# Designs tried in a protein design chat: VHH binders against Ubiquitin fusion degradation protein 3 homolog (ufd-3). Part 37

Target 1, 271 residues: Ubiquitin fusion degradation protein 3 homolog (ufd-3), of Caenorhabditis elegans (g5ees6r586to856)
Amino acid sequence: PLVPVPDFYIIGLAGKGEKAIAKLKELNEKQDAFQLNPDQINGLEELFVLPTSSNYSSEVTQSAFEMSLQWPVEHLTPVLDFLRIALTHHSLNSYFCDRERGQELVGRLIAILVSDPADVALKVLVCRCIANAFSHPVGRNLFASTELSTLAPLVVRQVLNEKTVLQMSAATALANWSLALLQQSEQCEQLGPKEDLLRAILNGIESVDSFGYLGEDAIIRLLQALVTVMWGDASVIRLAKNRNIAQIAARLKDAVSNDSGKNIARDIVEM
Short names: E, the ipSAE of ESMFold2; O, the ipSAE of OpenDDE; V2, 0.75 times the mean of E and O plus 0.25 times the DockQ between their complexes.

## First folded at step 21 (VHH; framework vhh_7sr4_2)

Design bb6 (from i1 with V30S D31S Y32S L102S Y103S; at its last look DockQ between E and O 0.03; V2 from the best seeds 0.00; counts 0 for: pae O 13.4 > 2, placed apart)
Fold by OpenDDE, look of step 21:
Structure bb6 (fold): chain B 271 residues (1-271), chain A 120 residues (1-120)
Amino acid sequence: as target 1 above (271 residues)
Amino acid sequence: EVKLVESGGGLVQPGGSLRLSCAASGFTVSSSRMGWYRQTPGKQRDLVADIYSGGSTEYGDSVKGRFTISRDNTKNTVYLQMNSLKPEDTAVYYCAKGEEVSSDKTFDYWGQGTQVTVSS
C-alpha cells in the first residue's frame, strides 16, 4: 500500500559515487581558501563505501563538510552529493541538522534553490539532501520548523520543473516532509505545519493546467504527499476541499497510468 | 532551426494499420510536448494525440484505444501507431511541437503534414 507514505524514502547511491569523487577532487584543486587535505577527502569518500546503517561519523568527515560547504555555489555539486549520503547517517544527521548548524544548512540550501539561473544538478541535490534529512529525528525537527513557510514553496516549485529527475527528487522531499508532519501530529496536535505544507503544495500546483509533463513517479509521490499530510485530519481535509483538491486530484489522476497513483487520487477525493 | 518532418502516410483499407513518423531536428523531443493533429479540407484541425516530456499521453475521443503515440529519444522521433483505421480517419496528419504547460494547449511548430487515406 502506498497510502499514506509507509516509510521515509531514502535516496541512496545510483552508481554515481565514482563520478562524484572524481569531481570532488577536481574541484578541490581549484579551491584557494578552503581546500581539503587528503584526510578530509578520504573521510568523505568513506561515505560512499559504508552502508547507511553503519552510522558513520568522524571529526575529519565533519571538518571536510564544514570546509567544502564554503566553496563557491557552482562548485557545491559533489559536496551536496556527499552530503545527501551523510544525512542518512544518524550521527552526521544530528550534527548537521542540529540547531545552529541546521539553520545554517537550511539557509545554504534555500540560497541555492532561489538562485537563478541555478544548475539543475544543484537543485536536484538540494532536494535529495532535504529528503534524506528526514531519515532521522533531528533532521525531521529541523525542517518542521518555522522555515517551512519559506522552504516548502521552493521545493514545490522544483516539483514542477521540466526535468524529471528534479521533479522526483523534490516530490520525494515533500513526501518525506508530509510523513514527518503526520507522525509529529500523532504525538502532539500540531495543525499549523500540516496546513502550511498543504497550502504551499496547493499554491504551487493549483494553477497547473496539465500535469502530463511530470514523470509518473513524481506524480505518485506528490499524491502521496498530499494524502499523507491530510491523513486523519478533518481540518486539513476541509482546507484542501475548500481549495478544490478534488479537481486538482483529478488532473493528477489523468496524468498517471499507474493504478496505484489513480487510487491515491481517488482516495484524496473521497477523504 | 526547429524542423518537423512527417512520413508514413498513405492509402490503407478499413481495418488496416499505419505508422506515422515525425523526425524532429533543432530540439529534443523528450524535452517538449509533441502532438499529432489531423485536418480535412474545410474543417478545423483536431488533436489526435499528444505526449508530454514526462511520457504521459492524451488522445482524442475518436481515436482512443486505436491509436498510440510514442517517441524514440535516440532517434529524436515521434510516432503515431494507427490501428483499426476507419474511413473517418482520412485526413492530413500533422506533427507539432509545443510547450509543456500551456493554458490554451497550443503548439509552436508544425510539420508539413502527411496524407492518410482510408478507403475500400
Scores: ipSAE 0.000, ipTM 0.254, lowest interface PAE 13.4, mean pLDDT 90
Fold by ESMFold2, look of step 21:
Structure bb6 (fold): chain B 271 residues (1-271), chain A 120 residues (1-120)
Amino acid sequence: as target 1 above (271 residues)
Amino acid sequence: EVKLVESGGGLVQPGGSLRLSCAASGFTVSSSRMGWYRQTPGKQRDLVADIYSGGSTEYGDSVKGRFTISRDNTKNTVYLQMNSLKPEDTAVYYCAKGEEVSSDKTFDYWGQGTQVTVSS
């Protein structure tokens, strides 16, 4: 079944990354202070050929990100595209999502979303970096208990964007977040984080009259996030009911034509 | 409002040719990644061809050498020239608009599709 979310989603990359590499090299030539050397570029290129399950770790690749993440925001798109892939590798996820670097990374992602850049690709890649960070335990720990008051509302806002790719990327991040919190609550009696994520989602969507402009896949992913964060938890379910989840689920159901989405929306009401 | 309207589909014999057009409005095709995808009955949409804002192209393995994506920036239109058509090319063909998120194949907007049938 689709609910609760059965496993963490990974937003992977088709192809061999020729376009991403070419764009990175183009923008690298424009850098003044943080220009990458050929070894650093080669380290980034290796990410496209390595299996996501590898124990790959490279000081050169780490340094490439440490330099290129300092590029001007208008040049960060290929950098985030590589970072999204790097976060699917256990060793690089652990490196970038540790306590010190993780807080710096989260702060950077927040700053990009707060700036609301006109470049949709930046927002898409931020959401995809967040989603892929959940693919490994260190990334899950970083996001599951932090930044619910700031980052989660910013991600929810992206679900309501008119661009289907951003809707899907943001909803996938929320679905992974919901699963991480569900798994965390099974290990710990501290249950406030699930309520906080649910509040962030409901605050963002409760005033929407019609979800007809959202892509069906994004609606399904959002429904998965809602069911997953509520799964088996009377306190979270009670909060959702007090916030009119049945009406919200009906509006989501009205916007989807396929049976999977309609069934998940009905599951919310029956919880 | 972004709108994509496909045309040029129909019935052709094996070995024949067909040219699909995608008329775009609400944005400039030269500034976007544009693509053609196809869906056979009961299957997911498959890549046929992409064209990027810089003019670079990419093709699905099964159509390389037979199909050509192009665009006319003055008419804001994307084309798919399909040569040496085979029965397995039978599908609904969709035009799509996306962002230049490097190698990612995600697309924001899709047309309604045009049917191509290759049969004797």
Scores: ipSAE 0.000, ipTM 0.241, lowest interface PAE 11.3, mean pLDDT 85
ESMFold2 (binder alone), look of step 21: mean pLDDT 81; pTM 0.805

